VH-VL binders against Argininosuccinate lyase 2 (argH2). Designs and how they scored, part 5

Target 1, 199 residues: Argininosuccinate lyase 2 (argH2), of Mesorhizobium japonicum (q981v0r135to333)
Amino acid sequence: ATELQRHSIPIPETWLATSIRDVENILAHGTLPVVVKPVSGSGSSGVRLCDSAAAAIAGFNSAKSVLQDQVDLPSPDILIQQYVEGKEYSAEIIAYDGKLHCLGILAKHKGPPPCFVEVGHDFPAPLLEPSLQELASFASGAVSALGLEFGPAHVEFVITESGPVIIEVNPRLAGGMIPVMLSHALGTSILDMVIRLYA
Below, E stands for the ipSAE of ESMFold2; O stands for the ipSAE of OpenDDE; V2 stands for 0.75 times the mean of E and O plus 0.25 times the DockQ between their complexes.

## First folded at step 1 (VH-VL)

Design N6 (framework fv_benmelstobart; at its last look DockQ between E and O 0.03; V2 from the best seeds 0.00; counts 0 for: pae E 15.0 > 2, placed apart)
Fold by ESMFold2-Fast, scan of step 1:
Formats: C-alpha cells, structure tokens, sequence
Structure N6 (fold): chain C 199 residues (1-199), chain A 121 residues (1-121), chain B 107 residues (1-107)
C-alpha cells in the first residue's frame, strides 16, 4: 500500500487493526462506510462493507475468526479501508524480465451490499479502447511499483470521477473463470503461458 | 459554439465508395472522439464506428470489412469511408461528439445535422 | 450483440401527463444506458446517460432509472414540445445498440 503511495498511485485510505480498540480509534477519525477484510495471501473471503460502528466491529471479529482458522497465513492483521464508490474492474498482467504484458481488462459484476457477492465478469471490459489502454498502463504501473518482474498479477481497481483507484494487487493468477475466459478470447492457454514462465 | 457538420455526396450508385467528412468547430479532436451513426428512413439508429482523441478506432463488426474512419486534427475533420455501397445503405448519416473519462463512457452529446445519402442507380 | 427492446412502439398522452417508456437489454449492462430525443427531420439529442444522469441543459422533468436489464425513461409532466421519438442506447459494449424507438404523440 505504502509503495503504491510512494509512486503516486491512488489507493483508498487504509488502516491496520489488531483489536477492537484499534477499530474504534480508526472510526473516530475516519468516515463510514468502510470495508473490513483480513490481510490474506490466499483469497478474498471475509470482506465486508460496514456502514456503522457496530457493523465494523462485527466485521473485525468475523475476519479475525477467519484468520484463526487458517494455516500459515502471511499476516494476522485486519485491514479497514475507506469504501470507494464506482465501477469495479480487474487487470490480468504477466511480468517477464522486467516487462509487463496486460492480457485484458475485465468488468466485475457484484450483488448488493453489504457483502457485494461477486456474480460475474465481462471480458473485455465495456470501455472505449483509449480507456482500456490507459487502464492497462495504470494497472501495469501499480505492478511495476511493487517490483514484480516475473510472474502473473491480478489487479483490482475502481474507477471514480477522479480516476482509477487500486483496491488490491495480487501476485497470482485470477480465480474462477477468468483464466478460461481470457484463454478463449485470446486463442491461447493462459495457465500454460504462466507455467512456461517458471519452466 | 460547438458544431459538427457532415458533407459529401447525397447520391451514390451501387458498388461505389461513399466518403463523408465531418467538420468540427468549438472543440479539439485531440481531446474528443467522434462517432458515425446512420438512420435509414423511418428506422432506428445504427452505430457504425468511432475514432477516439488518440486516433484509435472501433467499428461495428457488421461494417468492419468495408468501413474506415480517419481524422486530421489540424483540419478539424473526421472522414468516414464505406466501400461497396448497396441500396440498403440508404440512410441519414450523422457524426456525433463523445467525451469519455475515467469513470465510464459518456453519451453522444453534440450531433451534426445529418446528411441523407441515397444509394440507387 | 446486446439487443435493446423498447416498449411501447408508440403512445399518446395529454399535456401534463406522466409518461414512461421502458427499455430491456438482452443481458446485464449495469447502468450503461443513454436516452435520446429525436424530433422530425432533426438529429437526436442526448437527454440522459449512465441510466440516470441528466445531460446539461435538459429540463428536470426528464429522468431515467434502472440497473441490469430493465430501464425506464420518464417525463414527469408532458409539454407540447416533447412530441418526438425517443430512443434508448446501451453504451456498455461495442457495437453500441439502440432500441427501435418510441413515438410519443399528444392526444
């Protein structure tokens, strides 16, 4: 998050919480609604939109229990992040020898709050070609700022009236049907391409 | 004042190439895109294609094999070329401005008056 | 391609009436719908984009709503100058597609 800010890449204001007191202190100085989520290297489970202090505390406790039940997590911290309103997108990127190749920009379809259950993706995202190119550059800039020079990356971002805002960068392939959708659209195997990078 | 104006032949014979020019005023083609849309008499609007501020283009797949859109920013002109015209291509042809931003694509906010192109022998 | 089905094909209403026109997309298009007004012999005029955002200079009696596949365009109090054909358009993905149009007439 800090590295992205150092390179002037927009991200939502984000706080770390380890206790209910931390949550209360963050809410005393922040604005609702917030997103509460575990810091996890293995997925997006436990994410919750909270529009009240009680909901944020409940979300913290829920996220904490998810972390307690998992083995070998990279961090026990819970993230509290400002909610960013806007259309949500993802970029699938492959890095090799310091060069980045954006495989595509996808639009994310979500259900209603508070959990915003992901209900689908559209590829390519229904945006004008110049916007797709600029978003690909934006997402690639975020991956570059984090120093990823080899391997796949999945970038999630929201487009606001002020521009795109990164909400998550994962140094792994996207889950679900995304690699299959891209493989069909591009006429090549994305999974095979990634495997060959590590060969 | 922001204006767009279509110009070109009003009568085209079957198999000939149509060339229409859209001349813009009051804004820069380096910051706005331009769409081409047509409307057969008494029918719905049909999108043909767009050229963006940076020069890239998108075309309706139904026309892509015979359609080209180009521009010259210094002349304030966008040109549509459509090959192999057929009587079913008879329509009023419009050019329209588009602004796009980071949030999402905007609608076509300013339109030319349109030019009726009749395809007949 | 995304099909936009507009209803009704035509309607008649009296001055001061609330008029509604609907548009249905063949697949989910989020909020990416625009509405245009076209008077006889004239180019279309943008009234609404992003389903509910009113274009600058357009009277506030015009409004739009909807999400996903079902969209509605409303004139809250019909004026004589509102006689026109109205078209919806999805601006979700290319090719952008229009509804067949709704011809609005005053009784």
Amino acid sequence: as target 1 above (199 residues)
Amino acid sequence: QITLKESGPTLVKPTQTLTLTCTVSGFSLSTYGVHWIRQPPGKALEWLGVIYSGGSTDYNAAFMSRLTITKDNSKNQVVLTMNNMDPVDTATYYCARVEYGWSYYYGMDVWGQGTLVTVSS
Amino acid sequence: DIQMTQSPSSLSASVGDRVTITCKASQGISSYVAWYQQKPGKAPKLLIYAASTLQSGVPDRFSGSGYGTDFTFTISSLQPEDIATYFCQQHYSTPWTFGQGTKLEIK
Scores: ipSAE 0.000, ipTM 0.469, lowest interface PAE 11.1, mean pLDDT 78
Fold by ESMFold2, look of step 2:
Structure N6 (fold): chain C 199 residues (1-199), chain A 121 residues (1-121), chain B 107 residues (1-107)
Amino acid sequence: as target 1 above (199 residues)
Amino acid sequence: QITLKESGPTLVKPTQTLTLTCTVSGFSLSTYGVHWIRQPPGKALEWLGVIYSGGSTDYNAAFMSRLTITKDNSKNQVVLTMNNMDPVDTATYYCARVEYGWSYYYGMDVWGQGTLVTVSS
Amino acid sequence: DIQMTQSPSSLSASVGDRVTITCKASQGISSYVAWYQQKPGKAPKLLIYAASTLQSGVPDRFSGSGYGTDFTFTISSLQPEDIATYFCQQHYSTPWTFGQGTKLEIK
């Protein structure tokens, strides 16, 4: 988030919290509503829209519990992010040989607030072709700005009335059924493609 | 106060190499990309290329064989180098930034005042 | 490369007139058109981006519209300080390309 801000890429205000005191300090600025989510996780696990400090503290504890249940994540870092209203999408990008390849843009379907459980995805996103090309360029630019040189990237963004805003850039394959959906749509295995890159 | 200022030679002979420096103030080259644009006298603007905040570049294919853009973030300088100058390259050269770096969504919001470079024997 | 064809090449109008300038892209570029004002001896000044969004500090007598290939720039009530050349620019894909300009003069 900080690196994207330095490159002037549109992102919502985002903070890292490791304790309830951090949550209280962040919210002292009156930035509600916020989304509270674990730093790493799949789908919408532990993600919560919070309209109050009490809700944010509860969301922090819920997200912390999700992180502590993961064997690969010993540090319980929680993200607190300004809520951004709009349609949510993702881009699947492969970085290789100094180039970024966008495999596609997906529209995300989410469950009701406050938890925003992921319900499904559409590929390709129901957008005009020029919009898909523009968003692919936007997402690729965000990955480029972060200096990702090799491997997959999963980029999440929201289209707002003021334009696209990056929510997350993850240097990994998308979670859930997204790799399966892309493999079927593209006629080739995305997992095999990534494995070959690392061979 | 955000500023960009172009500096370098104003007269260059055909076949020589042009080197122009864009000195920036009021923003960081580690967060904003810088574009180079030129305008031949009485003609339309021509986009030459960009160096992004991360250091990668993108060049107009029409100039790519003789164009290099580099920068030094600590000196607040972006340098344009163009080889093998020809009289048709006579133009006012501008550097400019885009509000959100590489973003295609926004326009070029701050421009330098420009420097006229004349290529003649 | 995406060509931007601008019309008219020059235009003369009276203070208070509504003036319209058009720009056509050689392919679909969604809404990614910017409009610039350039006075003699000066750098261009950004007025509008994303076809219709006014840059901060630009008077609302300036407006833009369009999507796809056909774009329009309008000054609702021409003022004496609006004498300049106006350019469209696509910011859809590199290389960024510009229209050839419309020289606006006040009678």
Scores: ipSAE 0.005, ipTM 0.455, lowest interface PAE 15.0, mean pLDDT 76
Fold by OpenDDE, look of step 2:
Structure N6 (fold): chain C 199 residues (1-199), chain A 121 residues (1-121), chain B 107 residues (1-107)
Amino acid sequence: as target 1 above (199 residues)
Amino acid sequence: QITLKESGPTLVKPTQTLTLTCTVSGFSLSTYGVHWIRQPPGKALEWLGVIYSGGSTDYNAAFMSRLTITKDNSKNQVVLTMNNMDPVDTATYYCARVEYGWSYYYGMDVWGQGTLVTVSS
Amino acid sequence: DIQMTQSPSSLSASVGDRVTITCKASQGISSYVAWYQQKPGKAPKLLIYAASTLQSGVPDRFSGSGYGTDFTFTISSLQPEDIATYFCQQHYSTPWTFGQGTKLEIK
């Protein structure tokens, strides 16, 4: 996150919490509403929009529980992020041979707050071509800023009234059926493409 | 000047639906949440629900089944809809803003003047 | 739901007196308490938020304190214009809840 800011890439304010006390301290110096999510998770699991102190604490406990099911840590880091209003999108990027290649932009369909369960995706995102190119460049810039020069990256961002804002960068392929969707649309196996990178 | 103003019918028959509009001025609904509160004559205040700056809503469970809050940022209006009104719902209805900021700023700093809604046959 | 128990229900005091109203939450709510003044026929007016922070434009004679479950609202020197009903409110979690109110009169 800090690296993105250093490169003048818009991101929401982000904090890490390992305890309820941390959450309280963050809220004392932060702005509601916030999104609480595990540092590592699949989809929307453990993700919650929190618009009160109690909600934030509950969100923290939920995220902690989800994360502890995945990792054996007594006090895992939980991500607390300033909520960003707008429609959410994602970009799938592959970095190789010193270049960043955006495979495409997806529109994310989410259920209502507070949990924002993912209910579907559109590929390609129903945006004008110039916008798609701009967003591809934007997402690639984020990946580059983080020094991810090799392998796949899944970039999540929100388009706000003032422009796109990065909310997450994952050094991996998107989960679920997204790689399958992309493979079908592009007429090539994305998974094989990634595997070949490491061969 | 920052203002909120409730408008709508002041008399509603039992079983009918109440629709109140809160028109705001001097601030943006994209920045502030708007809460609805009511107060029966001579009684305490009761929180009904909220629509946050981002458009999400939260309702008092006591009214969840018959209360809806919506807004139009471009019109600077928040609308409260409450179904199946009963004489017990007779109260002064208020809208009030809360800024999305520091967690401790959740005081309702600006209120509408309120509108008395009487439910009667 | 969080219950806010306010005391007393009514209070009569003389001009210049120190007035104290208390509010007890049914559970710990940190400092997420606001105090409102409501004059007859008027909307509530925010006086204190975050338990102890004075709202802009509110006279210094009004103050609040407390943390956790027990909160106190104080008027250091009661003035004639302070005749009103006062309410505490928690904004720790929804649904937001109010105290029963304290009707303050001047002798």
Scores: ipSAE 0.000, ipTM 0.561, lowest interface PAE 10.5, mean pLDDT 90
ESMFold2 (binder alone), look of step 2: mean pLDDT 91; pTM 0.930

Design S1 (framework fv_siltartoxatug)
Fold by ESMFold2-Fast, scan of step 1:
Structure S1 (fold): chain C 199 residues (1-199), chain A 120 residues (1-120), chain B 107 residues (1-107)
Amino acid sequence: as target 1 above (199 residues)
Amino acid sequence: QVQLQESGAGLVKPSETLSLTCGVAGGSFSGYYLSWIRQPPGKGLEWIGEIDHSGSTSYNPSLKSRVTISVDTSKSQFSLKLSSVTAADTAVYYCARGRWYYGSGYFDYWGQGTLVTVSS
Amino acid sequence: DIQMTQSPSILSASVGDRVTITCRASQSISSWLAWYQQKPGKAPTLVIYKASSLESGVPSRFSGTESGTEFTLTISSLQPDDFATYYCQQYNSYPYTFGQGTKLEIK
């Protein structure tokens, strides 16, 4: 996250919490509301908007309890992140031979707060072409700043009144139906393209 | 030149579903958000929700449990359904096109509006 | 929700007058504000967007300014066609919200 900050890429303040004490310390130095979410590989499962310290602690305990039931880990990691208000989007990027290729920008459909359960995606995002180009450049810049030179990356961001803000950069293929949607729209297999990178 | 035109029943009974359609002529759904906005007689404007050509929606939280907006790009139209109506839902309903790339934002083309009265 | 408050609610003026109506946001909305004109029995028409950008086809006597959370719509030399109700609208945050309206009427 600090690497993105060093390249002047807008990101919300983000903290890692492993205990209730961590949550309390983060909130003592942060601004409400915050989003509590588990460190995971896909979807918005377990994500919760919290407008009070009590809600954030409850969200942390809920996420930790669920993860602990699924895996035998000493202490599951939970992210606490400043809430950024705006429409959510994602970009699918492939890094190859020192170049970044944006495969598409998708609009994210979310359920109501506080859980914001992800319910779908639209591809391409229903934005004018100049905006799509600007967002593709923005997302590619974030991937470049993190030093990813090979492989897929899934970038999540929010469009605010002052512009786009990176929420998350995952150096992996997007989960769910996103690779299938992109493959259909682009007339090529995204999964095959990623496999070919490692061949 | 873009033109929008609302259509649907002008009278709905309490507890029933209000259903309106907006026809869009002279323009494309692609790249734009389309919104529903209402105005009770003699009062101000209230945004109901928006949709894009892919079916992505955002709703006013005050109406979210009752509102559904859908799009039919093959017919160049989008529709509003508002369930469990009461007299408070009596209003002129407008469809409008948004011209901001981050969402509807501000509205450059409006339909003429259609009055829906909720009465027994 | 962001509350938009307009003042005055009713403004009486004469043709040729310079008139200013104000809109205040309950929190920061950057420049994401539009102004609409609505005549009786008609749909609203866009006048200003991005706080100060004049919509194509709108007379140059209309202008918008911003200062923090305060926004104004000014008509430099009022014409008969300008008597209408004016609404401001923020589009910084969902849900989009409108001011209660300012009715500009003949003195």
Scores: ipSAE 0.000, ipTM 0.449, lowest interface PAE 12.4, mean pLDDT 79

Design S2 (framework fv_siltartoxatug)
Fold by ESMFold2-Fast, scan of step 1:
Structure S2 (fold): chain C 199 residues (1-199), chain A 119 residues (1-119), chain B 107 residues (1-107)
Amino acid sequence: as target 1 above (199 residues)
Amino acid sequence: QVQLQESGAGLVKPSETLSLTCGVAGGSFSGYYLSWIRQPPGKGLEWIGEIDHSGSTSYNPSLKSRVTISVDTSKSQFSLKLSSVTAADTAVYYCARGLYRWGYYFDYWGQGTLVTVSS
Amino acid sequence: DIQMTQSPSILSASVGDRVTITCRASQSISSWLAWYQQKPGKAPTLVIYKASSLESGVPSRFSGTESGTEFTLTISSLQPDDFATYYCQQYNSYPYTFGQGTKLEIK
């Protein structure tokens, strides 16, 4: 998160909370609404949009229970993040020998709050070609700023009135049907490409 | 209360470009999608496309090659251009706001404007 | 594209009646369906979203249900203001698609 800020890449205000006191302190200095989620959660499990202090505390307790159920940690960390309104997108990138290859930009479709269950993806994202190139460059810049020079990266971001904002950068292959969709569209196996990187 | 209002020429010749503008008052563009939806006389509704405040668009694949939607946040408006029109494009054109937070359904609609394609 | 089929195309009823309008999706759309009311010469207005959630300001006599790919809009006690054409719309995936409409008319 700080590395992205160092390279002037837009990110929402993000905090780690380990206790209810942390949540209260964050809200005293932050702007509602916030998104509360476990750092290690998958899909929408434990993810909640919170429009009040009471909702944020409830969301923290819910997210903590999900994290403890999935991962046996001594003190599970919960992410509290400024809610960013706008259409959500992802970029699938492969880094090899200091070069970044953007495989595609996808549009993400989510269900209603508070859990925002992912209900679909469109590939390629239904944007104009210049917009796709700009977003690919933006996402590649985020991967580069984090120093990833080898392997797959999944970048999540939202388009706001001020432009794109990074929500998350994961040094992993995307989940669900995304690798299958990309393999079909590109006429090649994304899994094979990733495997060949390690050979 | 959010208010949407369509404007533009009501008569377009075949093969020309249909151009409409929607003015948005009383609400924020942030967190919402702005759509164009049409309805041929006596027929049902057809979604044309959507745009958000940053200019990100999604178009109905059946119209994608002919449609362009743009936004001007400084004037609180967004616009539709549909090229190469035929009589089949004669319809009432609506602009509508889609709620991102609640899913992509349309909570506010403009009054609609009839566009007739004829020589 | 996901096809939305409404039935009946025309429904005749009297004030005070309970009426049900059906909408069927050609594939799963989860709960991502809205219902709109359109009066002659007017724009559609939102009635129900997420299959069963009542829009603010809409009378409680309106309700929505879902069962698999079948969705219903029920008006429990028809008022004169309810005679209109009703449309369902899926927002599970692009492109958004609408049903062909059900015209609710006075018997």
Scores: ipSAE 0.000, ipTM 0.438, lowest interface PAE 15.2, mean pLDDT 79

Design S3 (from S1 with heavy chain R99Y Y101D G103S S104G G105S; framework fv_siltartoxatug)
Fold by ESMFold2-Fast, scan of step 1:
Structure S3 (fold): chain C 199 residues (1-199), chain A 120 residues (1-120), chain B 107 residues (1-107)
Amino acid sequence: as target 1 above (199 residues)
Amino acid sequence: QVQLQESGAGLVKPSETLSLTCGVAGGSFSGYYLSWIRQPPGKGLEWIGEIDHSGSTSYNPSLKSRVTISVDTSKSQFSLKLSSVTAADTAVYYCARGYWDYSGSYFDYWGQGTLVTVSS
Amino acid sequence: DIQMTQSPSILSASVGDRVTITCRASQSISSWLAWYQQKPGKAPTLVIYKASSLESGVPSRFSGTESGTEFTLTISSLQPDDFATYYCQQYNSYPYTFGQGTKLEIK
């Protein structure tokens, strides 16, 4: 179930919960704070940073209600993940004909704790080119480990004192203004590129 | 601010079913437990049962054979049905939002309460 | 069922007094206890949760303590708004149970 872990890609401790009892059992063996989110491509919808058992259970219920509104979902699994402290980044990657192309690395701007609300993104991340290349390779490695051979992928990761750690890999375009920012920076429509992949 | 409001018939005949609805407004419907609590005139508080947004319920064993709590998330409502009522069921009925604190719920918001009298 | 017993049942006090209300659980409930204030004709309102945590918006003159199965609610300097009936509630296990109430009245 954790394919990234099987390929030795650094990820935070992650658990799946299907019930409140699962949440309680996970917290009995895990370290707070945790991030609670639905196992879906909803971006930030239903994502909660939780610094207590009560908050994690409330977050589980909130995330589950988001999934239950989507009648086609076979299992409303909720992801509980150890919070990783550090500067957060994302990579936008396109897989085509078995090759991975990193379109860019973005830096995330978050508000102060405890809410950690995302307030914006910077593209490209304000890092030197050698560092950007290293992060692009790291993110591409995560996408490769999941076996994605066609289509867009959005990778979220945190730079810790011991190196980069993958937070999330989604086989879809990022939400919000990220595709628009990348399209302006690259001088081409990211949405048009995705459409052409399926043509 | 979260607001809870009880509604339903204030008079129920003995042996019939008491039916109440609680409307929840002001956000935060999901992520919480919703309880029914009653208070007979001049007496203390008695917990009836709770439900979460998925429909999972827990009932007071003393009332379990007569109680059904259900939820309608599309209308932000949850309801109480108490069957086979007697004069002992005369009480002010409150709906309340439960904040789950590891082992169970404490109630941070309450409806104003509705008096239900069981009388012929 | 866990029984919650409050004492005293009625407490007479004057504005400015320090008062303490006690609640005892018939068995261990850890810290899983809340205190509520109820004024005549009104719904209860939360004062303390997790034995000693003050609910947001509640005046700092309210405090809670725990010692084994005994819990206290203390009001350090009574104000007119504090005359009410107070209930404790355990949420350690189902069914949740309340104390019988302590009526705080003007002396």
Scores: ipSAE 0.000, ipTM 0.420, lowest interface PAE 21.9, mean pLDDT 77

Design S4 (framework fv_siltartoxatug)
Fold by ESMFold2-Fast, scan of step 1:
Structure S4 (fold): chain C 199 residues (1-199), chain A 122 residues (1-122), chain B 107 residues (1-107)
Amino acid sequence: as target 1 above (199 residues)
Amino acid sequence: QVQLQESGAGLVKPSETLSLTCGVAGGSFSGYYLSWIRQPPGKGLEWIGEIDHSGSTSYNPSLKSRVTISVDTSKSQFSLKLSSVTAADTAVYYCARVRGYSYGWYYYMDVWGQGTLVTVSS
Amino acid sequence: DIQMTQSPSILSASVGDRVTITCRASQSISSWLAWYQQKPGKAPTLVIYKASSLESGVPSRFSGTESGTEFTLTISSLQPDDFATYYCQQYNSYPYTFGQGTKLEIK
């Protein structure tokens, strides 16, 4: 998140919490509402919009419980992030041979607060071509700012009425139906593309 | 301050092409999308399509095979052509401004033209 | 396409009444919904945008709320000038889609 700030990429205030005391300290100095989510979760599992300190603490405990049920996860940490209202999108990027290639921009469809259960994706995002190109450039800039030169990256962002804001950059292939959707649209297997990248 | 004004023939024969122009006055259209919406008599609103200053378009899939929207930046106007018209295309046609060109985003329609009735009849 | 369903189709009310009309989206559209007012023979005019934001120049008796995929437009104290047809419109994705309209008429 710090590296994105260093490159002037818009991001919401984001904090890492490992304990209830961390949550309390963050809320003492931050503004509500916040989103509480696990660092390594796929989709919207364990994500919660919190309008009060009690809700944020409950959300932290819930998210930590989700992570503890997944023994293979590399990090038990929970993110607390300023809530940014806007249309949600993701970009799938592959870094190869020093270049970044945006495979597509997708629109996210989420259920109601507080849990924002992910209900679907549209590909391509139903935007005009100049908007798609701007988002691809914006997402690629975020990946570049983090120094990724090789491999897949999944970028999540919100488009506000004043422009895009990065929510998350993950140096991994997207979960769920996204790779299947892109594979059909591009006429190639995204999984095969990633395998060939490392071959 | 900005005003939109539709113009064009109010009567079109079946199978011909409906052609309308929307003039933009009182402000720049750079930074906006310009939309066409129609309303058959006694019915609701149907979005037709929109265009930005560079000519990039988006059309309603139900009309895409028959619709062309274009822009003339030198005249501060944009146009709608709808081919192969039938009686079902009889409607009041509106042009409207869509805010949010920043990063190419479209939003709500904040300025509407007065509308022009187009009747498709032999 | 996202389907927008309004209810009721016709709402009869008296001056001074509090009236509420509803719009439901077939899928999540976040807050990306506008409400328009259309008087007979006139173009629609914007009333509410982003589900709950009042357009400049619109009387404060108008308000909008959201709850999941359900959106409401409320007029707290109906005036004679408010009798019109109201349309909701989503702008979450192309194509933009409108509700069928709610005609607000005198009881």
Scores: ipSAE 0.000, ipTM 0.488, lowest interface PAE 11.1, mean pLDDT 79

Design S5 (framework fv_siltartoxatug)
Fold by ESMFold2-Fast, scan of step 1:
Structure S5 (fold): chain C 199 residues (1-199), chain A 118 residues (1-118), chain B 107 residues (1-107)
Amino acid sequence: as target 1 above (199 residues)
Amino acid sequence: QVQLQESGAGLVKPSETLSLTCGVAGGSFSGYYLSWIRQPPGKGLEWIGEIDHSGSTSYNPSLKSRVTISVDTSKSQFSLKLSSVTAADTAVYYCARGFRSYWYFDLWGQGTLVTVSS
Amino acid sequence: DIQMTQSPSILSASVGDRVTITCRASQSISSWLAWYQQKPGKAPTLVIYKASSLESGVPSRFSGTESGTEFTLTISSLQPDDFATYYCQQYNSYPYTFGQGTKLEIK
């Protein structure tokens, strides 16, 4: 997140919490609502939108429990992030030979808070071509700022009243049906393409 | 403060081309998409299309074959041409400003009535 | 295209009343909905954007809510200058589409 900030890429305010006291201190300086999630190198479970201090503390305890079940971590870190309201999108990018290739921009449809269960994706996102180009450029800029030279990147971002904001950049292939959906739309196996990069 | 103003002929004959201009005063539109929206007398609103300062356009599919929107950055204006008009094209035509990230219209021109009649 | 349906088409009310106008999208549009007010002979003006955000300069008696594909515009205490036609507009998908309008008139 620090590298994105250094390149002036918009990101939401983000804090690390290791204790309930950390959560209380964060809330004293930040504003509700916040998103509470585990800092994890693997898939995203334990994410919760919290609109009160009590909910944030409960979310922290829940996220900590999830991390401890997964890895037996001695002191798991929990991410607390300012909630960003807006249209949610993702970009699938492949870095190869120093070049970035945006494979597509998808619009996300999620259920109501606090769970934000994914209910669907639209590909391509139902935007005008100039807007698609702008979002592809924005997402590619975020990947470039992180110095990714090879491999897939999954970029999550939200369009706010002030413009696009990066939620997350993952140097991995998107989960679920997204690679299948893109492969079908492009007539090319995304998984096969990624495998060839590492072969 | 930014202001939008429509202008053009108020009467157009059937089968001819309707031509309107929207002047942008008091500021730059480089960060915005500019739209044409119409309203037949006594009816609701219909989006026609939009353009940005670079000339990139998008049109309502129902009108795409007849619509051309263009921009003249040197005059700070953009224009609408609608070909092969019929009485169904009689409407008040508005230009409106939207942000590329927002796509709601926060600033509208006053509107200009175009009547299609012989 | 996404169809936007407003109800009622005509709403009769008195000054001081609390009124609610509803707009339904034919498919999910998230929160990407705006409300406009149009007085006779005038251009529409923005009232609410992003379903519930009040436009700068608009009186606080106006508010918007959302629940799935159902959206409402509420005026908590009608004033004489609120009698107008109101339109909802989705901006989730192209082409942009508007509701048919709700005419708010004096009872």
Scores: ipSAE 0.000, ipTM 0.436, lowest interface PAE 18.4, mean pLDDT 77

